# VH-VL binders against Pre-rRNA-processing protein TSR1 homolog (Tsr1), part 13

Target 1, 166 residues: Pre-rRNA-processing protein TSR1 homolog (Tsr1), of Drosophila melanogaster (Fruit fly) (q9vp47r84to249)
Amino acid sequence: APFLVCLLPMHEQIDPMSALEILKSCDSELVVENSPSGIVYINLPRFKQRFAFVTPPVGRGNELIALDYLKVCDTTLLLTTAAFGDDEIFDRWGQRIFNMMSAQGIPTPVVALMDLESINPKRRPAAKQAAQKVISKLLPEEKIMQLDTASEALNVMRRIGGQKKR
Below, E stands for the ipSAE of ESMFold2; O stands for the ipSAE of OpenDDE; V2 stands for 0.75 times the mean of E and O plus 0.25 times the DockQ between their complexes.

## First folded at step 4 (VH-VL)

Design f13 (framework fv_satralizumab)
Fold by ESMFold2-Fast, scan of step 4:
Structure f13 (fold): chain C 166 residues (1-166), chain A 121 residues (1-121), chain B 107 residues (1-107)
Amino acid sequence: as target 1 above (166 residues)
Amino acid sequence: QVQLQESGPGLVKPSETLSLTCAVSGYSISSGYYWSWVRQPPGEGLEWIGFIYYSGRTNYNPSLQGRVTISRDNSKNTLYLQMNSLRAEDTAVYYCARGSPYRLGYYMDVWGEGTLVTVSS
Amino acid sequence: DIQMTQSPSSLSASVGDSVTITCQASQDIRNYLNWYQQKPGKAPELLIYDASNLKTGVPSRFSGSGSGTDFTFTISSLEAEDAATYYCQQYHNLPYTFGQGTKVEIE
């Protein structure tokens, strides 16, 4: 069976398909199959793994549906972005769903930070630290992973593929 | 093969609103990629205007903030650029271009032929 | 904004010559730089991405190198069809910015 990954935006303005396209760039030999149900299958021979990516609906009123997605997945990739400033690593949706995930049994998350390389170079250390600080409040052992380039995508794929399948 | 074709009025008056269209063929704009607009004044260099991701998310060059809107119509497979409060300095060839499918469309691999917009005086 | 400065602004060379264009960024942009070729009356075409990667289908006489703030674009053996203006573009930070262009003319 494919290793099932939930792409969970922690900000309603994050496009999870942008993250997925970056992940697809990690290997020129990878095979992608899109299902009619919206599941994206990625076969990564390098890791001898097949991944299936799902994206729940986000925003107010979708919390329980999102949690249902999380409960059936092997892992969760939390998507954060530097594009909206240090105070908006999570929006209200992100804050709410993150708290709910922590309160209920869900797969161990991996956290990605997008768009860091697209902001002013002098602001990047502060932005990354702000994102890490938000994550560390509830997941003190988790290190945020940058997700902007193909090489960073490969590191993220390795990290998520290394999670225990449940 | 993916092809982009811009069209516009050619001539617009100062203070008017510019409306440009970019027809895309060979690829569904709702399936992916960043779709950008870039302009080039006659005899000068290139200036990035902004992009729209296939999801509808946009980003604009701060130098044009408040004057530009990029949109799309997925059913017509078409991109739009609207720019208000035109002045002579907006005279340029306007290109639409497909950006990389990831990382905010960082390289532009397919370009339209461009359409010249002249803002009279 | 990150300012991109190209040198020279124009050059003239003969078929068979090796030509070099440089591009300097006002800030460290790592390897996040592309090179485009624009022939007279036509749209720009991507030649090199990520500073040194040749786009598939582009002739091997074109190459790029550099990282940080200093970048070089080279045509190892100039051909008549290479008469064009060449632009560098950084994508390290929004807004994306281009160099002013280098016009390559054939003598």
Scores: ipSAE 0.000, ipTM 0.492, lowest interface PAE 12.4, mean pLDDT 84

Design f14 (from s15 with heavy chain Y102F; framework fv_satralizumab; at its last look DockQ between E and O 0.03; V2 from the best seeds 0.00; counts 0 for: pae E 13.4 > 2, placed apart)
Fold by ESMFold2-Fast, scan of step 4:
Structure f14 (fold): chain C 166 residues (1-166), chain A 120 residues (1-120), chain B 107 residues (1-107)
Amino acid sequence: as target 1 above (166 residues)
Amino acid sequence: QVQLQESGPGLVKPSETLSLTCAVSGYSISSGYYWSWVRQPPGEGLEWIGFIYYSGRTNYNPSLQGRVTISRDNSKNTLYLQMNSLRAEDTAVYYCARKGSFRPYYMDVWGEGTLVTVSS
Amino acid sequence: DIQMTQSPSSLSASVGDSVTITCQASQDIRNYLNWYQQKPGKAPELLIYDASNLKTGVPSRFSGSGSGTDFTFTISSLEAEDAATYYCQQYHNLPYTFGQGTKVEIE
């Protein structure tokens, strides 16, 4: 049975399908199957594991349906971005949905940071540290994972595959 | 040069459904950008309606959610806007526009606009 | 939603004058603000992005400044072709919101 992963944008201007494209780049031998229902299946032979990715609608009015997605998934990949500033990796939607999911005691998610490669290389370490500071206030034990390259995608897939299945 | 061109019925009756098209030339709508719809009532300001990500996902202004559908046809390189339950206050010039999907986040190319009058 | 308020709603000025309009956001939007120009019967055109950056090809007489909640747009020496309505727009949060517009008329 595949690991069911919710791709949850913590910023409405993040396209979760962009994150999926990066994740698909992690291995030249992975097999992708798109479901008519919108589920994306990824078979990753290196881990001997199948993943199923879903993404809820986001934005005001979609909070309850997003929470319904979170309740049925094995884990959640929170997508954050450095594009709006390293201290604003969540927008208003992200802050709201995170507060709602944390109030329900949802298991610790995996946090990905996108768009660091768009920042001047000399500034990237400081930007990642600032983003980590934001996440550490919300999830003290979680380390933010960069998600811009194929090698980073492989690390994210490994982290997801190591989560406890429901 | 990237160009956008809207077209539509011009006149629609209240409670009917509006269908607009936006033909895009000079760039493939599936290869990047977010593609927006914006409207402007006569003599008034601009209101963002929503956009479709180049992946095909959509995001709508909550004030219009439930009435609006934005879609695309990649083979025709065309965007569509459907709005149901039309009211007189939906009378406006409707624009399609291209928005950067990654910083900078601005609408850099706009269509000429198409006037839609909602009248009995 | 973030409310954007422009001032003034309209103004009249002569060629060669300096024109300033302001835009105020109901909450902190940092520098995530664009300025558009709309000439009668035409679509809006981007002039300034990220509060203060001039889009390539736009004349240097246009400038923007500000951050947080208070923003200013200036035309340093008005030309006849600048007769238009100018709009600020925030993109810090969805939905995107525009100011009500400032109509600039040439005397």
Scores: ipSAE 0.470, ipTM 0.822, lowest interface PAE 3.0, mean pLDDT 89
Fold by ESMFold2, look of step 5:
Structure f14 (fold): chain C 166 residues (1-166), chain A 120 residues (1-120), chain B 107 residues (1-107)
Amino acid sequence: as target 1 above (166 residues)
Amino acid sequence: QVQLQESGPGLVKPSETLSLTCAVSGYSISSGYYWSWVRQPPGEGLEWIGFIYYSGRTNYNPSLQGRVTISRDNSKNTLYLQMNSLRAEDTAVYYCARKGSFRPYYMDVWGEGTLVTVSS
Amino acid sequence: DIQMTQSPSSLSASVGDSVTITCQASQDIRNYLNWYQQKPGKAPELLIYDASNLKTGVPSRFSGSGSGTDFTFTISSLEAEDAATYYCQQYHNLPYTFGQGTKVEIE
């Protein structure tokens, strides 16, 4: 009965475990269980929800395997990064998997932006706006969500838990 | 093929700031992996300090009381460790190490280590 | 933080002996446990990942087992070059933590 979430990097350099560690920090009372298969279960009592996070292999050659994950999950958390500039929100692999995802009719994902905290504070609002502009061309109705802090992680978990379960 | 080499001062005074450099060759530090710092007091065990992601994001051991900053210069392919408010217990061999970005997680390449002594 | 406790803290054994080191975690870490070997003056080197899997190139006399909180590392036929300190390390939760080490000496 857990809500099954795919953590999908849109840049080959993004480590989905980093995102997962931030998500784990969202609430002091959440319970984490790691399975031998690599699935990470998070019980979030505040929302009375249990999540199961899966991470597909990424990069050139893994496109079909990643699509299999996307087809079975209830939703997908697309992971993007501000660290490489506005022209690297999706890398070449990320753009390819997104095009394949769109062609397969997979539900609209939640989009996270990581590493905004690695940017000079004065430039962060402009960087976020630029990232949103890039994402809006691909997903016109989706607001990009920051994922750098515990409070931002809670917002992401709330958004994920509000998606319709398949 | 991939090599890591630490360098920095051998001796520092209490309350000062430690600055260490890790030169990386054979792999671009912005292309993948996590880049970690680990320390080992003489004759004692290992303590994880923190890492910087290939993306530039950092994570630190909270036991170091926020005294640590890990940074990098991608154009020089170099990692940095800064630790302020040094105390005698910060005397250790400091290693930089590369950690895989996919499971299983382990540190697969280590530097030689550099001894830092904190004394007055 | 997850505390990792190794036993024994040191041992001496002869070439050809079987030696066993244990590692206990303060909470369930499933199989997210690595074993490192460190020779004097050298950096640690990974031997075993995820409790029981040998890293490529590691001799088969090294083995590991366990899950949850109790883990075992074994050298089935000790060789002179195995004189080193051995560390367990968990990666279940940050901060990553190491056991205090077990020094193995050859007599």
Scores: ipSAE 0.005, ipTM 0.496, lowest interface PAE 13.4, mean pLDDT 86
Fold by OpenDDE, look of step 5:
Structure f14 (fold): chain C 166 residues (1-166), chain A 120 residues (1-120), chain B 107 residues (1-107)
Amino acid sequence: as target 1 above (166 residues)
Amino acid sequence: QVQLQESGPGLVKPSETLSLTCAVSGYSISSGYYWSWVRQPPGEGLEWIGFIYYSGRTNYNPSLQGRVTISRDNSKNTLYLQMNSLRAEDTAVYYCARKGSFRPYYMDVWGEGTLVTVSS
Amino acid sequence: DIQMTQSPSSLSASVGDSVTITCQASQDIRNYLNWYQQKPGKAPELLIYDASNLKTGVPSRFSGSGSGTDFTFTISSLEAEDAATYYCQQYHNLPYTFGQGTKVEIE
């Protein structure tokens, strides 16, 4: 069975499909299958693993829907971005959904930081640290993984594939 | 084949409470999907009323001012819509519909609808 | 709430004609848009989901495109049975909202 991964933006303006495109670039031999149900399957021969990605809607009113996604997923890939500044790693939606999912339990969280390459190179270390600081308060055991390049995407896939299924 | 069938009183007086049922066949409402209610005033467009989650929790259109209750009976495989303090503008055909629980979200199975007229 | 504005409200065309309906969202809804067909006295039927995907069993003459705020629904070659009212519907945010509808009449 594939790893069922919930791509969960922690900011309303994050397009989870952008993250998925980066993930798809991690290996030239991966096979992508788009199901009519909206599930995206990725077969990664390199790891001899299969992944299934789902993307709940985000924004106010969609919290319970997102929680339903999490109930069936093996992994929650929390998507954050450096594009909106150090003070907005999570927006109001992100904070709200995080609080809610924390109450019921978060399935094997993985945190990805996107768009770090889009900011001033001199600011990147500080931005990453700022994001990590926020995440550390919420998920003390979780280290942020950058998700901008194919190489980084491979690392994220490796991280997910290394987790125990629920 | 999944089928939905709405039923109701047809005529309701202003300020009274509307009670509708939606009998679902061919699929257990507890097995999956969300379940929605949508209404359409005569000659007008569609208005989403709300839907019920797996948990039994509900989400309603704020335009209904808290007048609506959606519920279900798994043993009867039936959905319910209750609307309080009916007004003339609540006159509409009321539909129940099956809604996907995973994106893409659409309503793919609809009942035939039941007309509710609010009149003195 | 997200407002969906359809254009035109009504149109008349002949069999074989191409018909285009537009739907504009008041905010970015990505591709979270569905198109429904409603024939007189019947319930709506899903034709297109996520802006451009045809539901299984729907004729290929129906198509949809767009993302963000601007969407288009097209019937490439109108048939008599296509006389109906068509609605766009967004599911990006709750509450879900519909366009006001476009009535398509056959001349």
Scores: ipSAE 0.489, ipTM 0.838, lowest interface PAE 1.2, mean pLDDT 95
ESMFold2 (binder alone), look of step 5: mean pLDDT 93; pTM 0.945

Design f19 (from s15 with heavy chain K99T, light chain N31K; framework fv_satralizumab; at its last look DockQ between E and O 0.04; V2 from the best seeds 0.00; counts 0 for: pae E 15.0 > 2, placed apart)
Fold by OpenDDE, look of step 5:
Structure f19 (fold): chain C 166 residues (1-166), chain A 120 residues (1-120), chain B 107 residues (1-107)
Amino acid sequence: as target 1 above (166 residues)
Amino acid sequence: QVQLQESGPGLVKPSETLSLTCAVSGYSISSGYYWSWVRQPPGEGLEWIGFIYYSGRTNYNPSLQGRVTISRDNSKNTLYLQMNSLRAEDTAVYYCARTGSYRPYYMDVWGEGTLVTVSS
Amino acid sequence: DIQMTQSPSSLSASVGDSVTITCQASQDIRKYLNWYQQKPGKAPELLIYDASNLKTGVPSRFSGSGSGTDFTFTISSLEAEDAATYYCQQYHNLPYTFGQGTKVEIE
């Protein structure tokens, strides 16, 4: 069975499909299958693993739906971005959904930071640290993973594939 | 169809506060989208001022941070822009625009704009 | 902030001509770029999003391409009604930023 991964934006302006596109670039031999139901399957021969990605709706009013997605997922890929500043790692939606999912349990969280390469290079270390600081408060044992390049995407996939399934 | 309509005082004195309204029809501002304010000085380009989420959160252009407040009244389906300490360079046509909350983040519905002139 | 630089600032062409406008971003913005058309005395109108996607209802003579830092907007066959100022706009980072605009005049 594939790893069922929930792509969960921690900011309302994060498009999970953008993250998925980066993930799809991690290997030239991967095979993508799009289901009519909206599930995206990725077969990664390099790891001899299959992944299924789901993207719940986000924003006010969609919290319960997102939680339902999480109930069936093996992994929660929390998507963050450096694009909106150090104070915008989590927006109100992100904080809200995080609090809610924390109450019921978070399926093997992985945290990704997107768009770091889009900001001033001199600011990147500080931005990454700021993001890590936020995450460390919420998930003390979790290190944020950058998700901008194919190489980084491969690392994220490796991390997910290395987790135990629920 | 969704329509936006800006309204304002037209003329404001320097150092005074600008208050604009944007009446939205055809869609509830609390149901979705972001709602941006954009301004355009006469004969010049466009500057994004900021937006308010359908959830109520706001983001502002850092160039105007501290001077701008965007708010809303859901019961009136109306957006508001407040800008303090006006200067001559704040003279512009001010637009409100519906902005996508998911990528692509484009502004697809605009008001007609309202001219604000800052002059003594 | 990400700076968007358009070229040229203005141009004049005849009906039927092909017109090309470029937009350069100071940083990699991938394909997160929109193109707007603004006619005199009117609000901007969205024409293209995500660098190359034509908005529904927009004539096929309009097109866009590019990714990263360099983008192109093209009108394949200029019509009289296309006289306007065109703007690129990035949405990769906040704040959203616009190019300075390109004024297209019809000869």
Scores: ipSAE 0.014, ipTM 0.600, lowest interface PAE 8.4, mean pLDDT 92
Fold by ESMFold2-Fast, scan of step 4:
Structure f19 (fold): chain C 166 residues (1-166), chain A 120 residues (1-120), chain B 107 residues (1-107)
Amino acid sequence: as target 1 above (166 residues)
Amino acid sequence: QVQLQESGPGLVKPSETLSLTCAVSGYSISSGYYWSWVRQPPGEGLEWIGFIYYSGRTNYNPSLQGRVTISRDNSKNTLYLQMNSLRAEDTAVYYCARTGSYRPYYMDVWGEGTLVTVSS
Amino acid sequence: DIQMTQSPSSLSASVGDSVTITCQASQDIRKYLNWYQQKPGKAPELLIYDASNLKTGVPSRFSGSGSGTDFTFTISSLEAEDAATYYCQQYHNLPYTFGQGTKVEIE
């Protein structure tokens, strides 16, 4: 049985499939299977684990559908972006859906930050630290993970694969 | 040189479904960008309808959600717009446009537009 | 949704005049604002992006400024070919929203 992961954009302008392409780059031995239902299966031989990625629709009016996806998943990968400022890694959709998830009970979140590579290299450490401060207010124990390169993707896959299946 | 060209029926009756196409040349629609639809009622301003990410995912203006579907055919390098339950107020020039997929998000290439009149 | 309000709705000016259009956002959009020009019967064309950056190939008489909620678009010396409707557009949040447009007519 695959480990079911919800790719949840916390910003409507994040394409979750772009994040998935980065995740796929983590290992040259990956086997990818796309289902007619839109589920993306990734078999990662080095972890002896099969992942199934699902992506809910996002934006106003899709809150309940997104919550339904979260109810059936083993873990949630929250996708955030530094493209709109290190202090605006969530948009208003992200804020609303996070509050609803919090009320429902967050199962096993992992937070990824994209687009740091697009920021001036001298500003990246400060930007990541500012994003971490935003996340720490919401999830005190959670360390934000960068997701721009293949090596970072491998760390994210390892983190989600190490969590308990529900 | 990237070019976009819309085509559609011109006249549509109320309660029918509108089907529009946007043929793209000079760039592969699956290689990047977000591809937008924007409309403009006669004498009025611009309204963003939605876009399709280069990956195939979609995002719609909530005011039109439930009535609109944006899709694509990568082999034909063509974008599609379908809109259900048409009313007279859906009369507009419909544009397709290429939108940057990272900041700045601007619409740098537009089609010429196709007029859709909703009338009995 | 973020509401974009332009002022004025229309203006008439002579060739050589300086023309200013303003755009106000209902919420802080930082600098995530574009300006488009639309001539009668034609598609919109991008002039300014990210509040103040001139698109390559656009004449230097066009400029933009502002941040937060208040933005300005200026034509420093109006040409006859500048008769058009100008639109601001925010991309800070989806849905993208446009101002109502400002019609610039040459006297």
Scores: ipSAE 0.395, ipTM 0.809, lowest interface PAE 3.4, mean pLDDT 89
Fold by ESMFold2, look of step 5:
Structure f19 (fold): chain C 166 residues (1-166), chain A 120 residues (1-120), chain B 107 residues (1-107)
Amino acid sequence: as target 1 above (166 residues)
Amino acid sequence: QVQLQESGPGLVKPSETLSLTCAVSGYSISSGYYWSWVRQPPGEGLEWIGFIYYSGRTNYNPSLQGRVTISRDNSKNTLYLQMNSLRAEDTAVYYCARTGSYRPYYMDVWGEGTLVTVSS
Amino acid sequence: DIQMTQSPSSLSASVGDSVTITCQASQDIRKYLNWYQQKPGKAPELLIYDASNLKTGVPSRFSGSGSGTDFTFTISSLEAEDAATYYCQQYHNLPYTFGQGTKVEIE
């Protein structure tokens, strides 16, 4: 059975399909299957693993729907972005959904930082450090994984596939 | 090695307020996890009272009718349970327990429990 | 609240016997069920999480299965030290709820 992964934006300007396209680029032998329900299946022969990605709606009014997705997933990939500054790692939506998730419980999280490559190269180490500081305050056991390149995507897929299923 | 130790008054009168303490060692309560209180009336089953998340957010069993407050003192690494308007049916062994780090799946570390008797 | 019903309430068996207890949820709880062992005078101890996953360090004679509403806990070869009360617990919805317990005694 495939790993069921929720792609959850922690900023409502993040398009989860952008993250999914980067993940799809992680291996040349990767096979993608789209379902009528919108679930994207990725078969990674290198790992002998299948993944199923689901993407909840985000933004005000979608909190309960997003929480329902989390109840069925094995793993939550929390999507963050460096594109909107250090104080926007979680925006207002991200703060709300995180607070609600904490009471319900989060499937084993993996935290991705996107768009670091959109920042001046000299600022990137400081931006990554600032994002990690925000995440460490909320999820002290989690280290941010970059998600901008195919090799970074492979690392994220390996991290997800190495977790125990629910 | 994480350890939890409950302590409290033992005997309390009806209508009064119960105050229990859970001393945690081997892990900082502000660094992670959910921290739960559970009770067990003598000879009966277990009832979840509520938890406090390491960030300070709480959630309570609604069957306790808002009588419960769970709090903490991070500098003392200590959890507290306060229950007001006590009744005879609140007689139980009270446990504190550590629950999952990002989602409250299961209680992996328990205290030894402390008996509280509510009687005149 | 999701009601958890265990069966039987008690049983007696001999060392070496296979024993089975069941837990039924009043609603679909997927796999979000744990099993605890409580020996007399002690706090509960987690044995199995998520219906079927054995906690590290727990003997392999313990097992669990099921999903949805019907769950089973099995001790494949009863040992004297297994005399205890066993509880199922759901964590699908708040409030978390426990079964009433099954007392296992050695004959």
Scores: ipSAE 0.000, ipTM 0.487, lowest interface PAE 15.0, mean pLDDT 86
ESMFold2 (binder alone), look of step 5: mean pLDDT 92; pTM 0.938

Design f20 (from s15 with heavy chain Y54W; framework fv_satralizumab)
Fold by ESMFold2-Fast, scan of step 4:
Structure f20 (fold): chain C 166 residues (1-166), chain A 120 residues (1-120), chain B 107 residues (1-107)
Amino acid sequence: as target 1 above (166 residues)
Amino acid sequence: QVQLQESGPGLVKPSETLSLTCAVSGYSISSGYYWSWVRQPPGEGLEWIGFIYWSGRTNYNPSLQGRVTISRDNSKNTLYLQMNSLRAEDTAVYYCARKGSYRPYYMDVWGEGTLVTVSS
Amino acid sequence: DIQMTQSPSSLSASVGDSVTITCQASQDIRNYLNWYQQKPGKAPELLIYDASNLKTGVPSRFSGSGSGTDFTFTISSLEAEDAATYYCQQYHNLPYTFGQGTKVEIE
């Protein structure tokens, strides 16, 4: 049975499929299968693990549907960005959906930070620190993981694979 | 190179449903980008309608939410826009456009546009 | 929603003139602003992104500046082919919003 992962953007302008493309780059031997239902299966032989990725609709009015996705997944990969300002790591959608999932008692997610490569190199350390501060307030023991390169993607896949399966 | 071409009925009656297509060539719509719809009433400015991610996920302008559906057919490499409960104020040129999903965040390729007139 | 206001709504100038268009956002959008050119009967075309970056292939006479709420678009030496309506567009927040447009006419 695959390990079922919800790709949950915490900002409406994050494309979870862009995150998935980066994750796919983590290994040349990786096998991808797309389901008509929108589930993306990834077989990662070097870890002896199969992953299934789903992405809910996001934005105003989609909160309950997103929660339905989260209820059936083994873990959630929260996708964050500092590209729209270090004070907008979570936009209004992200804040709302996180509050709702916290109320539901959803398992501790893995948190990824995207788009660091697109911002001024001098600003990247401050942006990453700002993102970590937001995450540390909400999830005190969690370290944010950068997700822009194939090497970083491999680390994220390893972290996901280490989570407890339902 | 990538090209987008809209097509539609030209004339629709109030309260009917508008159906538009956007044929994409030179790039697979399932491979990336956000695919957007933007409209422009004659002599007026531009209004963003919404977009569909290459995965099929959508996001709509709240002013049009509940009236608009954006979809795609990957086998035909085609995008669709449906809008119900049409009013005279929906008369506009409708454009489809490609937008960067990660980087860049601008609309770089646009179709030629198709005029839709809502008239009784 | 973020409101984008352009000034002026229209202008007339001669070939060789320098023209400036301004765009004001109702709230801080940082540098998340694009400028588009729309010639009569044509689709919009991107000229400037992220407030000040010139898109590859766009003539260097076009430039943009600004951050926060106040933005400027300049054509340093107007050419006959620049007769068009110019739009600013913010992408800091969804929904994306455009200014009302500035029509540039050449005398």
Scores: ipSAE 0.048, ipTM 0.653, lowest interface PAE 5.9, mean pLDDT 86

